# Ledger of designs, part 4: VHH binders against tRNA(Ile)-lysidine synthase (tilS)

Target 1, 344 residues: tRNA(Ile)-lysidine synthase (tilS), of Thermosynechococcus vestitus (q8dih2)
Amino acid sequence: MWGIHHARLHTTLKTQQWLPLGSRILIALSGGQDSVCLTRLLLDLQPHWQWSLVAVHCDHRWRADSTANANFVQQLAQKWHLPCEVVSAPDLPKTEAAARSWRYQVFESVAKALDCTHVVTAHTQSDRAESLLLHLLRGTSPDGLATLLPSRSLGAIQLVRPLLGMTRAQTAAFCQAYGLPIWQDETNHNLEYRRNRLRLELIPYLQQHFNPNVEEALAQTAELLASDRAYFEAEVERLAPTVLREHPPALDRLRLREFPLALQRRLIQCFLRQHLKRGLNFRVIEAVRALMTTGNGSQTASLPGGQHLRVCGRWIELVRPMPPPPAPVPPDPGERSPPPSPLY

## First folded at step 1 (VHH)

Design B1 (framework vhh_h_nbbcii10_fgla)
Fold by ESMFold2-Fast, scan of step 1:
Order: C-alpha cells, then structure tokens, then sequence
Structure B1 (fold): chain B 344 residues (1-344), chain A 126 residues (1-126)
C-alpha cells in the first residue's frame, strides 16, 4: 500500500508535470539506498501513470565487488519484473567528473536505443544541501548555488530528480519500512571524499548544534536561488545583445554602467562564460567590473588560458594570448667536419 | 503557496485524548464546493491509512472502521482550520498523522488528495 512518500511524489508529479502520463522512463539504478527507494516508488505509482519503466545500471568497475553489485541490481530488477540494462565503463580517470560525464552519456545512449523520453536519478534533498555547502565553501556566485535542478534537458531527453523532496534519512527509513534490499557501498564511508566528510561530520554537527532541519533549509535556499537564476538568465538573454560585442569580443562599459549591480555582474559573467572554459569566480567578475570606471588601457591580471581584459575607449576588450613566434630557420649545414674532441 | 500545518500531537497514555488541528493557507475552505479535507496516518512499518474525511460542505463525513465512535472530524471555515478529536486512544493509534486536501473530489484514497501537511506524531504509550 502507498505511504506518505508515494502520496507526496504523486501530488508533485501531477502539479509539476515532470513525468507525463504514458512516458517511457529510464531509471538510473545503482543498487544503493536512494536508487532502490526511487525505483520502488515509481513501480508503485506506475499503474496510475501508465509509464513504461526500464532500469540502467552503470558499472564503473572501480571496485573488485562491482560485478557483485551489478548482479545484485539485475536480480532485484528481475524480481520486480523491471527490464534492466547493465553498461560497463571503459578505462576512465577515477574522478567524480569523469564518472558523471560517462553516466550521462550512457543515459542518453540507452534512452535513445530504448526510445525513452525521460531519465530519472535518485538525487535527494540531502544531496542538494551537500552540493550547496560544497559550492559555498569553494566560493561561487549565487547562480552556482542553484544546484541539482528538479528537471533539465539532457540532449534530446529530459532528466528528472523525483526524490529532491526526500532526505537520505527518509529514503533509508522507506527502504527499511518496505523491506527493500540495498547494496552497501563502502566508498560512502571514505573520509578522503569531501562530500563524505560533509555528510558524516559537518551536516550532523549542524543538525545537532544549529538546526535539526538544516538539510531542508539549505535545499529550500537552493530552490529559491534556482528561481532567481531563471529570472536573471531570461533578463540577461534580453539585454546581452545591447552590451556584448562578438567581433572582437568586448563589453560596452558605458551601457553596463546603466544597469543595477546584479545585472552588471550577470552580464559580465555571460560574456566571460562565452570565452573562458574555466576559472570564472567572484574575483574575476569584480576585476572586470572595476574596469567600467578605470582609465583607457587599464587591464585585468592574466585569466585562464593567458587571456586578459583591457579598456579601449568605451569597450572592455578580451585580449587573447599571441601565438608563439615561429621557430628560427636553422642555417644550412656546411660540409665541414666537426672539430675533434678536446681532452684537456 | 498552498500549505497545511498540523499541530496537537504528542505523547499520551492509553485511554487518553488528543485534539489535532490543521491550519490551511493559500486557499479558503469556502472557495471550493466539492473538495474534501481529511486525516491520514502512517504507523511504523505500515502504509498510509485514511482516518477521517469531511466534505467541502461539511455535510458528509467518513471514518475508518478502526476509529469509528472514538474519533470526530470537524472544520471551522471562519478559521480555515480542520480538527480531529481523538478519544479512547490505543497503542495501535500510534502514528504520524497527516492533514490532506482534495480540491477536485471527495474521496478516501491517498492518490486523490492534492495537498499534504508535514505530519504530527502521536505516540500512545506509558
């Protein structure tokens, strides 16, 4: 029978239209607590939504027990009459970024092969709180804090995170209450991962000494920031053509001065994102903003890729590094024998 | 902006009484003629169970067989508040109690309800 989490998710899906009636949905099933909770909830809601459900398990092959994990997932899917695809990783760098990029490539590929319109992942309210704290500690713009959106495009399909309304404690309680088997991943206890330190040390400290509902509070902050981000992104899109020049790349500093501070920063960020692959942060944005009122010829310090910004009249121009000078042409080798080796 | 907030839960001895309240915001009880307000509960290890429901007009009520004669649902439209008076409480009544609103139909199944409160814990024990 349905529990409160079934009822709440059902209501959210009716209101938000994240997973329309009759959709073909790809479920990312790691075998961990959150993904098992997600899969059980969707299976229980399936009759009311007429979804076609398929699971995909991404086997990263990082651990000796990865085959046992894949077997666990396949056995669980079989017991639940859920089709399941297992995809094994090629040799990848053992980083979260490389693993994440590969997983999302797999989601697109498998969804296309199986004609799925949506992929769902088991990110929770706790994951959102953790991500917000990690970004805050790293130093980021408010836009960077708007992490783990409930729904976004992933190529031609839609990525949805139905569990953002549940904490990890709630998914644990759900699995326990419904007698669901879960796969324990020992890397969840490895304190060398910063996320695990946050989860096992910092968040419990905050819950004990500051606010027992801190995860919900942080996740709500991320949600509000996401709304603000969407508003400012639309406004920046409207204003960018009046401020940004494409060739050569530049910002109109006289036009920038006309806008409120928040829009100045976001228009500068928009410009920088078009030309820098990484290293965009508060200090860089403020360094560029300072150029709005400085004298002609003023410039920023070197940015990633050796680029910098320089004032040229009304424009703040992007200056790219010059190509290295051509190697000198070697002189034509003569017919002379080399001098004998000196021994003194 | 629609919110339901429960209060009144707590620890009580078997045979005791509690009154739960549910304050609604973001809509008024008089705005919809066909909606229902209800109380659901979920005990440890159990599914979500309908306890009581009251129609938008207040003219029809529902009670689960396990609570008939012991629980009374009522509403105050002027205060936008739903109540559940719980008498002769038993250990089996221990659960988290949820206030719910169905703005489209009067029903007793969880899937029919559109809005849910955060829940209030009722523990019946010595």
Amino acid sequence: as target 1 above (344 residues)
Amino acid sequence: QVQLVESGGGLVQPGGSLRLSCAASGFTFSDYSSYALGWFRQAPGQGLEAVAAISGSGGSTYYADSVKGRFTISRDNSKNTLYLQMNSLRAEDTAVYYCAADLSYWGTSPEEYDYWGQGTLVTVSS
Scores: ipSAE 0.381, ipTM 0.787, lowest interface PAE 4.1, mean pLDDT 85

Design B10 (framework vhh_8ghr_2)
Fold by ESMFold2-Fast, scan of step 1:
Structure B10 (fold): chain B 344 residues (1-344), chain A 124 residues (1-124)
Amino acid sequence: as target 1 above (344 residues)
Amino acid sequence: EVQLVESGGGLVQPGGSLRLSCAASGFTFSDSYAIGWVRRAPGKGEELVARIYPSGGSTSYADSVKGRFTISADISKNTAYLQMNSLRVEDTAVYYCARDYDILTGYPEYFDYWGQGTLVTVSS
């Protein structure tokens, strides 16, 4: 029977149109309470939305119980008449970043193979609050605080997070109320230890001593920052062709002067991201901004890869180091040309 | 409450041996935490000398102590040990037992709980 969370999700999906009628949806199913809650909600809503649903389980192989977890997920999917793909990780660096990158590659690959248009993940309001706090405590820009968007592109498919309106406590209560089997997440390798510390210690402390609704407050802040970020990203995309030159790479400094400071910084960042893989920071952006008003021939200090930017009239041009000459290749005796054939 | 309590430090002659113990409470070694031994000599920075992942049995050592020091753990006693052999004057330091919050890092700045330290003096 439909409860309050079914009704709220249905209303949200109707107003936001995240998962259109008739879509083929790939569900990321870890077997934990959040993913089980998500899957049950979508299965219950399926008749109203005419969706085709399929699950994928990403087995990282980091824990001794990972095979048992995969078996649990497969058995649950079979009980629910839900097709389920299990994908096992290759030898990955044992970092959260590498695991996350691999999962998203799997989602895109499996979705393409099964003709899914959307992938859904079980990120909650609690996850959003945790991510905001982690980014804030590490130090980041306002854009970095815009964590876990409800919907975004993932290659050719759409990534959606339907549970961002529910806390982890609410997903636990949902699973208990509906008698859902869950896999207790074993933290044997403590790969998310800082998040565990936030979940079990810091957020309860904040709830008790500062604000019982702190998770909602933090998630709302992330949502507001995400809206601001989306606006600036759209503006940068619209304005970039008027400011950025591709060949040879350059910024139009006369056009840059016409824009507010926030857009100047974002347009410079857009340009630099095309040419720098590391070392992009506030200092570098400000060094480029300084070139907007300097004399002809002024340049930045050396950037990663030996690159720098230099003023050439109206343009701030990217100057690349000359590539080293190719290493000499010794002759291969086995590939000697055959003797010339006589004329026919 | 998480606590790490070191013991076994003291004065030894060069070439001698000592075994340090680290008794852990408030968590278990089966919880997949790594345990490290970090030393700090007067006027020097911190050096991670040995690390163990007790449930997996994997160990690592600083080059300065390889072949001389052995780290081990007794899961049933929730205690880690550092067996120090062929001690040198330069091994003189305060030795700290520390819990690594992320079994994959192994850097001193990532340890989340530290003992009070135990002094090891290698001198004639």
Scores: ipSAE 0.000, ipTM 0.093, lowest interface PAE 21.4, mean pLDDT 80

Design B11 (framework vhh_8ghr_2)
Fold by ESMFold2-Fast, scan of step 1:
Structure B11 (fold): chain B 344 residues (1-344), chain A 122 residues (1-122)
Amino acid sequence: as target 1 above (344 residues)
Amino acid sequence: EVQLVESGGGLVQPGGSLRLSCAASGFTISYDSYIGWVRRAPGKGEELVARISSSGSYTSYADSVKGRFTISADISKNTAYLQMNSLRVEDTAVYYCARGEYDYVWGSYDYWGQGTLVTVSS
């Protein structure tokens, strides 16, 4: 059964090389509509790609029917001749962040145990649109709006999201058209959850009154912002050694002045992230940027930890107090907005 | 400008109680992500002890403090609290207030306070 979604995914995988020929792939299979759609598409494409496919089901044990859900997933996997690992959660906090963190730990652990090179999740174009709107409504920078990358590193393996080209309506239609059994999650109708309210009320309103293709438009915006972010991250990595001095820590303000505003801000941000444990924000970046053109001896106000930046000739130098106060716990390295996965 | 300012630390006897406060400025707790309390004791790594969502409806606790600590938020005062009951010597640590995005995969935090010292000794 080769349909339009099979053809589109196959073409995307050829051009992007997200899931190379012969790869051993771990599929996150919740039993919900999107994960069932993903699994069926990959099984149908498997002969063309010679993949080795294994499913993993993460049983959170939050609901009375979670055992029935796990049984449903195991029966479906058996019917499809797909090996399936079921991993049950320890007692976890009942939060989206804790559940997501645990799932990604399971993905890494199971992938390593089974020698999988890639893990795939069933995030859709609708998930990407929802995440962009959620971030926009909370307030964020353009980088914070770049959400749900099609492919990224997850430890030593690659995380891939093959369904980012399909809406939730399209995955529903696919499951119905191919007669696929799905597990209904009734919590998806609870308006107490912000993402459900966005999905059930706001997105339909926007589709009806503004743009029927709003999910595609928002997801495309997120994609463009993600590409821009990747470009700037690579450019900063290339340029940082020409602008940043490690000892004593400093920024070369003569070189910095030669760059466009966007790169100036990102190079300053890169420097500050290496030396400040917290309190990095737009105001601090702009205070440092002001030192690019001020006189010798000019300095910022005190930053967290009693540090400040001061002009010394061509350099904007980091000045530390003596003795330094005990350092607070720093944010986790690699902590960022947008988040690796949307709330679901 | 986002700032988190902790208060309420100090010396307390085993079995005693203490309430830590985290005053937030530059963002609204009811609108933004979630607030967590992270502690660091000498010779030990960081431990996330408690977390509360922006809605206030979801809380989580480390097993070491579950049933003894309660996290809460007063939206009108834009302040989060950690009520610490039945304190033990092993609760001695510097406690940090941190803000993170609710949907971060690792439960990571983008803003941290200065920390407040809690010493439990007889």
Scores: ipSAE 0.000, ipTM 0.126, lowest interface PAE 17.3, mean pLDDT 79

Design B12 (framework vhh_lunsekimig_d3)
Fold by ESMFold2-Fast, scan of step 1:
Structure B12 (fold): chain B 344 residues (1-344), chain A 120 residues (1-120)
Amino acid sequence: as target 1 above (344 residues)
Amino acid sequence: EVQLVESGGGVVQPGGSLRLSCAASGFTFSSYALYWYRQAAGIERELIASITSGGSTNYVDSVKGRFTISRDNSENTMYLQMNSLRAEDTGLYYCAADYGDYLPWSFDYWGQGTLVTVSS
């Protein structure tokens, strides 16, 4: 049966070319409503796109019912004539970040083993809105708000998020309308997780008291910021060779002054990312920008790694701490006393 | 099965009126924004009117004050009341449905269209 969501996704895939005709696609299938909705949509669209589809289920082993969940996913995949790989974590991930890193490693390794060119995940418009709010509350640059891109590289394969145009309410309605079985994940109701608290308390509050369409509004903001980010990244890549010097590392402050503020900040950020492993923030960028008009010899406070930046004429140079002196060289054990002088 | 079916087109004299209807099935009508597009011979298809799920309306300048878009969620139907019709209003009128403003120009789902001819 072809529905409005089938039509919209098909149109989006045509215009964006995220999942080219004939691609071999790995589907991340957790068994939850979003991943089940994604899988059903892609199976229905498959004849139009000549895709080869295979599913992967990542069993984190966080829940006592994890085996039952994996069995549910395998049974559903069998009913849909969809090949499905189940991968279990060898050790329990300690954090959400560790679990996410492990999942992406699994996606890349399974895709390589099965010759998949693309992996798809069931992130929704609601997930994008939640992520943007979480980043805002944590504090971030505009680039950090451009969360959950529709498509990005994951090693040699492409990661795509086809459901970014659907809310969680819409994926639930889709599953009910098409009679799709779903797995209930009890962790979705645990208010100890900040994301669940945003979903269950804050988003409903905002919908009731400020904007019923807040999820859509936030997701659209993230999309606009993502396009702005892509534009600036391309401009920085084009301009960096004209402003940045690699040996010794420096910024051309006369050339930097010719650019608009936004490009000045991004070129400085580009330079700092090449030389600082941690601690890049607004304050540091502004401290460097202040050096564009100061006198010769002006410098920043110490940065991570004991580094600082100092004005040297045209250049804002990165000054690194001197390497420690080498250990004393032991005396040569073969050294012999010179023969007696014939001069007496 | 998703369907949008337009009706109400016909031949009218300049200054006349017509009411177009778009009957929808196969999706949750009340949750979607709805649009009327017009395509005249040799001219690109253009958006002329829209109505959001909340009932807010928008019009292209050439029809503002003459056309009124409305919706009846209980009947799953959208309407376009066209008054003071001009020769340049002649064309095929299409309805479309979409969720929000994410990619309004790129959806593939369209009705068959209903023909409006304004002639002396």
Scores: ipSAE 0.000, ipTM 0.093, lowest interface PAE 20.5, mean pLDDT 80

Design B13 (framework vhh_lunsekimig_d3)
Fold by ESMFold2-Fast, scan of step 1:
Structure B13 (fold): chain B 344 residues (1-344), chain A 122 residues (1-122)
Amino acid sequence: as target 1 above (344 residues)
Amino acid sequence: EVQLVESGGGVVQPGGSLRLSCAASGFTFDDYALYWYRQAAGIERELIASIYSGGDTNYVDSVKGRFTISRDNSENTMYLQMNSLRAEDTGLYYCAKEGYYGSGSYLDFDYWGQGTLVTVSS
């Protein structure tokens, strides 16, 4: 039964070459609606693509029913004649970041063991829209809005997200239409209340009052921003050696002036990232950019670490603080005790 | 296993009323948000009303003031009281349960019942 989503995915894969003919593919199979939809689509397309398919289930062990979930996934995979590896987490912090990091390590490890060239995850257009909107509400730069790429490197393998063209409503409809069993969680655990409110309240409000296709619109914006980001990152890598000096650290302000504003800001950002761990923002970048046209000796206000940038002829040089002269210390008869307790 | 069973649909005259029920089992009912979705012919399924575990509610504008969502945690049942029904309210009404949130992981989805048909016509 070749449906509209089979046809759309097949055409996309033909055009984009995300999952080449004959590839050995690792499918991240949680048992949830999106991963079951993904797996069924790939199984149905497999004869046309000569893929070798294997599944991996990452058991985070956060919930009392996690073993039942793993058993459900193994039974489904067996029914579909799909090899399935189940990997249980060590004792992880119950955070999105720790879980994501661990899952991606598992994907690399299992793919290497099974000679898979690609791993696929079931991120949807709805996930992409949610991520973009969360970043917008946090007030990040345009680069921070570029999220959930359709394909990227993951170590030596390629990570692909074939469902980015489908909404969560569409994956639900697909599972229902094809009578697919899905895992239904009996334990309520809301990991991110803001994202959950976005999904359940804000996006429906936007769909009703502004644009029924808002998820597609937001996902398209993320796609365009991702493409622009990739272009600028490649250009910065190519141009940085002609603008940045390592010893002493400096920017060539005459060379920098030759570039469009967007590249000026990105080259300055590239330079600053080498020397600042945090505190890099629009104001700091603009303060440095202002030095491109000021007189010799002009400088920025103090930056994180007590450093600043100063014009020295052609160069905007990074100036590190001079240590202050030591004050005379009176004799101390005592010994300093370790000060704080981690008990807050 | 989670089960959601809708009932109360039927044929009604324009301006009439219906009360839909969603009987739930297989989970701790009062811990989860619950939803009513509507699927009309030729139209993608849309969220009509939400009720959260804390009792807060949300409605799509087309039904606001006409529909009331409520829950009875002692009966494990959610209701949709529909008043002043219009022809455009015709459709299959689905009860859905909040999924485990984990966007960036695998576990963010809704669970669906079988649906109950509402037809507004003479």
Scores: ipSAE 0.000, ipTM 0.104, lowest interface PAE 16.3, mean pLDDT 79

Design B14 (framework vhh_gocatamig_d2)
Fold by ESMFold2-Fast, scan of step 1:
Structure B14 (fold): chain B 344 residues (1-344), chain A 121 residues (1-121)
Amino acid sequence: as target 1 above (344 residues)
Amino acid sequence: EVQLVESGGGLVQPGGSLTLSCAASGFTFSSYALAWYRQAPGKKRELVAGITSGGSTVYMDSVKGRFTISRDNAKNSVYLQMNSLRAEDTAVYYCATDLPYSGSYFEYDYWGQGTLVTVSS
């Protein structure tokens, strides 16, 4: 049965082309309401898209009931005639970083073994809002706030998040309306988890006292920031030839002054990435930006790789690193004596 | 605001040893897990070793018994002692951290710039 969420997802997939016709797709199936909702939607859409679908369940073994959860997932997949791989974790630290890294390694490994081109996860609009707020509260750049993109590369495959247009309340309602069995986990109500505290306390508070559509508003902000990031990346590519000189490597400081601060920083970053072996930080970019207004001959301190930048009229030039000391020559079989005393 | 800076990489002969160090800033170090990842040219980035705030550790099967991860909360540092190095260990090694209580999938990991380890004769 085709509902409003089927129609909306189908339209979005046609417009965005996240999951092309005929793709072999790996579905991350935890057994929770979001992953069950995702799997049911994709199974229902499958005839229209000619996808090949396979599920993977990552068993973290953190809880005594994890085996029962894996069995639940396998039984559901069998009922739906969906091939399902269950992968059990080694003895992992009970942290989200270790768990997420392991899950992504499993996704790539299983996708490679089964020749899948795409992996899909059940992240929702609610997850995107939660992620944006967590990033904002801990501090990040504007690019870091463009959280939970609808599609990104994961090694040789594509990671896609088809449920970003649905809230967690909508996935719950979908599962109830279609009579879908879900795995209920008490950890979803444990307030010791920051995400659960945000979801169960802060977001309801914001909905009641500030904006009933706060999840949508936060997710929209993340989407707008992703578009801004893409725009700046394209703009830097277009403008770099007018500001950057290859031989000798330099930045045109008169041209840089014409641009807004955000573009100045991004053009400097672009230049430095072309000529430095290692990553960049805010302080290095600001040190270079300071050279836009300093006197002729002014220079930065030593940068990664032993290079520095120096003002030469119109240009901020990359100065070649000092030559390394010559390699030690093999000692003479007789080994030279120290030079004679300066007292003679 | 979170920054991770790796050091200690270099060229080493097969069977040799190296100690990698990661200096962290911008967060309450003692409250977070840290991990070492590696990426060889043309290959995916993979988890090598992890250590929780409480000191529990995890290792990739191919490095178990050869590598040891440790942390020093007073110095805001995490270390990877690598022994019995093999040609297959050649990679750029990265230090990483994330929120332990997120419970949701975070796309954005805080990564260092990496340190190159080359195991060659």
Scores: ipSAE 0.000, ipTM 0.119, lowest interface PAE 20.3, mean pLDDT 80

Design B15 (framework vhh_gocatamig_d2)
Fold by ESMFold2-Fast, scan of step 1:
Structure B15 (fold): chain B 344 residues (1-344), chain A 121 residues (1-121)
Amino acid sequence: as target 1 above (344 residues)
Amino acid sequence: EVQLVESGGGLVQPGGSLTLSCAASGFTFSDYYLAWYRQAPGKKRELVAGIYSGGSTVYMDSVKGRFTISRDNAKNSVYLQMNSLRAEDTAVYYCAAEVDTAMVPYWFDYWGQGTLVTVSS
């Protein structure tokens, strides 16, 4: 049966060429509303596109119900005659960033193992709007605001988000209309999480008081920013070898001065991303940019890992903390104090 | 697993009142955000009112002061008291139970079958 959302997705796939005829596609299937909607749409379109479809479920193991969720996904996949790989997380930091990084690593590895050329995720227009607002409120670079592209490279495969044209309300209506089972989280999570408050309070408020089409408007802004990001990323790749020194790590502050502000910030960000595990933000970038005109020996405040940047002539050099002294080698049994005796 | 069953819809004259009820099962009711949505013919589905596990509420601007959402965790139910009904309130009203968590990569929710509210003379 061919509904309006089937027709719209089919047309988009024809014009954008995101998922070519005959491709082997890995579907990220969490069991939630959006991923179930995505999977059903792709299964229904499969005969027209001659795709080979495989699902992957990433079990994060953060919640008591994660095993039941994985079982639900496997049962749904079996019902739909869809091969499904379940991958369980190692011990990860319980953050969305760590979980997302791990999921993309799983997507790439499973796709490579199964010869999939594309992986699809169920991010929606609502997710894109939410992501834009969340990143804006956190105070991020334009690159952060451009998150959730419709299609991008993920290593040697292509990552595609076919549902970016549908809202949360539309995927819910689709699942209800087609009688699709979805997985429900049964654990208690409170509104201290910014993402949940944004989704459940702020976006509805904006829809009611400012713009009923705010999700579409925000998603379109994210799309425009993504185009700008692609342009600047290409320029940074071209210019980085002329500005960045790898050994020892440094930025050429004389060459940085020659570039427009936007490229200065992006080249600094490029350098920092190579050496900082976290903590990159507008304030840090501006602190480094200030070193372009300060006197020799000027430096930033401490960055993650005890690192900092210091002016050394023409260079802004990354200064790493001295490594801690080697851990003492455990003494042999004769060098340790004897264990407490019964009379001790 | 999760099931929402709505009741209380019907035909009412302008200025009248209705109480919608939604009975929920299959989850820890007290821990979820619960909401009423509506969809009028030819229009998109919109949030009417929501209530968080702690009792905080959200209302669509046009229903503030007229509608009151409440929950009874002991009865596993959520209610929408609708007063001073207007012709523009005519719609199918849906109960929704929405997962309140930042840790899921995708949004999870469940919907009732809907209950029709007609406000006309």
Scores: ipSAE 0.000, ipTM 0.098, lowest interface PAE 19.8, mean pLDDT 79

Design B16 (framework vhh_lunsekimig_d3)
Fold by ESMFold2-Fast, scan of step 1:
Order: sequence, then C-alpha cells, then structure tokens
Structure B16 (fold): chain B 344 residues (1-344), chain A 121 residues (1-121)
Amino acid sequence: as target 1 above (344 residues)
Amino acid sequence: EVQLVESGGGVVQPGGSLRLSCAASGSIFSIYALYWYRQAAGIERELIASISSGGSTNYVDSVKGRFTISRDNSENTMYLQMNSLRAEDTGLYYCARYLDWGSEPYEYDYWGQGTLVTVSS
C-alpha cells in the first residue's frame, strides 16, 4: 500500500536523482526501526525504479544477543525476498566513532564485491538534528555543523540517506502502521551515551518548551551550512595560491587583511590543514588571525609537533622544531693534539 | 562532488614495482593535502604516505625509501611509486583528502574506492 511517505520519497528521488533507475543498491539493515522503515519503503518503490536491492547487516558484537539480532535481520530479509550479507566486527571499542568508521569500510567492501553502485543508510532528520547539536556542543566550525549530507561519494560508490526528510517519530509511526517487525536495541536507552541523552532528554525538552518542529529546523540549518561550505571550498581553492606560500610554508598577512573575515578564517584553516591534521579549533585559527596585525617577531603558542607560527615581515611563517643534533662525530684517528706549551 | 579514483594495482613478485594513480574530479584538488592509506587483512587502515598542497611529503618508516608519493596539480592526479615490494605490502590502497575539521570520520572525509596490490610469492 502506497502511503504519503512513499509518495514524498518517490518525488524527492525524481527531483534529486540520488538513486537512478536500474541501480544496484546496498541497504544498511540494522534491524532497528529506521533501517526497517527504509528497507520497506525501497522494496515498495522498487517496481517503479527497477532497482536491484541487497541488504548488509553489520554485527558489532557489542551485546550478548547480537547473534539473535543478525538472525532476526536474515529472517526478515528472507521473508521479503531480499538478499542479505552479514558481516561481523573484530573486537572494536564500544564508541560511536569506531563503529561508524568500521561500518563505512564494510559498506565500501561489500558494495564492491556485489557490484552495487549505491549504498543507502537510514539516517533520519532526527539524526541530523542530533549530530548538529553534538557538534555545536563540542565546538566546531560551520563546516562541521553541515552534518549528514543527503548524498556523497564513498569511494567509487554513492552513499545516500533517503530518510533525511523523516523524523524518528515518523519512522516509528510508519513501522507501526505497516505492521513491520523491528529489533529493539537496549543500547538505545543507555543514558551513559551522550547521543541517547540528547535524543531522550534534550530534544524532547526543546520540542515541548521551544519549538515542536526543532528537528526540522536544525536539519534545515545543516542543509544551508552544507551549501555555504561548498561555496567557501571553491573560493578558498581560487584564492589560496594568492595567499599561501609553499616553501617555506607561510601566509601572506597583507593579502589576508583584504579579505572578509569568513575567508580569512577559511584560508588560515586551509593553510593549517596542510601541516596540522589534528588539533585545529577556533582558538588556534583566532591566534593566527591575531598575527595579521601584531608586530614583527610575534608568534603563537606551540602547536602539535612542536610547531608554531611567527610574523616575519609580510609573512606568517610556520616554524618547525629543529631536528635533534647529529651524534658527535668521533675525531679523526690521524689528528694529533698540539704539543703542550714550553712553559708547561 | 569531488570523486577520487584509484588505479594501477595488480599482482607483482617480491622486489617488483607498481605505480598507483589517484585521479580527482572537480576543482578542489590543488589546495588540499592528499593521503595514501593501506588496508591489509581486516578493517584497520594505515596511513602510509602524504603530500601537502606545496609538495611536502611524509612516509611511515616501513615504506620510507621504497615508496615515493607525488602529485600533478595540472592533471588533478596523485601518484604512489612503489619499489622493492614485499609480501607485507599486500592490501587495498586508498587515496583520501581531508575536507574539514569535523569530529566524525567519513562524514567529512573523501575516500576513493581502493586499488588492490598483491605481492605474490
């Protein structure tokens, strides 16, 4: 039965061209509410799009019942005549970052093995709102707030998030309305995880006391920031050769002064990214920006790797730590000390 | 919309050589640092070589002196010249670009699909 969510997704896919006719699509199927909702929607739309659909289940092995979860997913996939691959994790830290990195590596590998052109994940509008809040609370640039894009490259395949237009409440209602079996993950209720605390406590508070549509509002903010990021990436690429010196690494502080604040920060970020893969934050960028107007010889505090930036005329130069001195060279065996003074 | 495509992998005997290429579509190539990662058996990725926008290079000790990373900004291509290959060099080789300082990997990083290198005995 074709419902409102089927119609909305179908229209979005026509407009955005995220999942072309005839594509072979890998579906990330955890067995949770969102992934079951996604899978049912795609199965129902399949005749209109002539897709080939395959599921993959990533078993993190975090819980005693993880095997039962994998069996649930395989049985559901079999009932729906959907091929399903189950991949079990090695021993991983029980962190969101480790699990996410592993899942995306699995998606690439399985998609390549099965000749899939696209992988779809069940991230929702609620996930996007949660991620924006987590990034904001941790502190990040506007680029970091542009979280969970609807479509992006993942190696040679495309990663697509078709459910970004639906809240978690809407996926729950969908599963209930269509009588879909779902697997309840106990970790979804563990308040020791920051994301669960946001989801179960903070977002409901915001919905009740500030804006019942806060998830949509935050997700739209992420979307707008993604467009701004794309614009600034193009501008930085165009301008960087006029501001950045490669050897020795430096920023032209006289040219930087001519640019709007936002471009100053992004050009500085671009420069620092070449030399500081980690440790970039607002305070570091502002410390470098302060060097645009300070006197000759002014410098930043030490940065990762013992590096710092120092003003040298028109340039803000990256100063690397001096390599350790070479071991003393033994004296040449042929050298003789001069004879002692006749007075001694 | 930037896409990275690796090529040049294959089967080679110990002591042999291979040249990998990473071609980028889009116009955001020249200003970013580019990386070669290797993934042997399992899930863990190891950074093996990097090259800055200005051409400064870095290598892990196990490949230093044997591998050379280079870039051609006019062709939007990065290369990895691999010499004196060993069985331990077998794996999938990925090129990558760091897009921004975001806290979550893969949300803001761009990765290629990988190219397989097998050093046979």
Scores: ipSAE 0.000, ipTM 0.309, lowest interface PAE 12.6, mean pLDDT 80

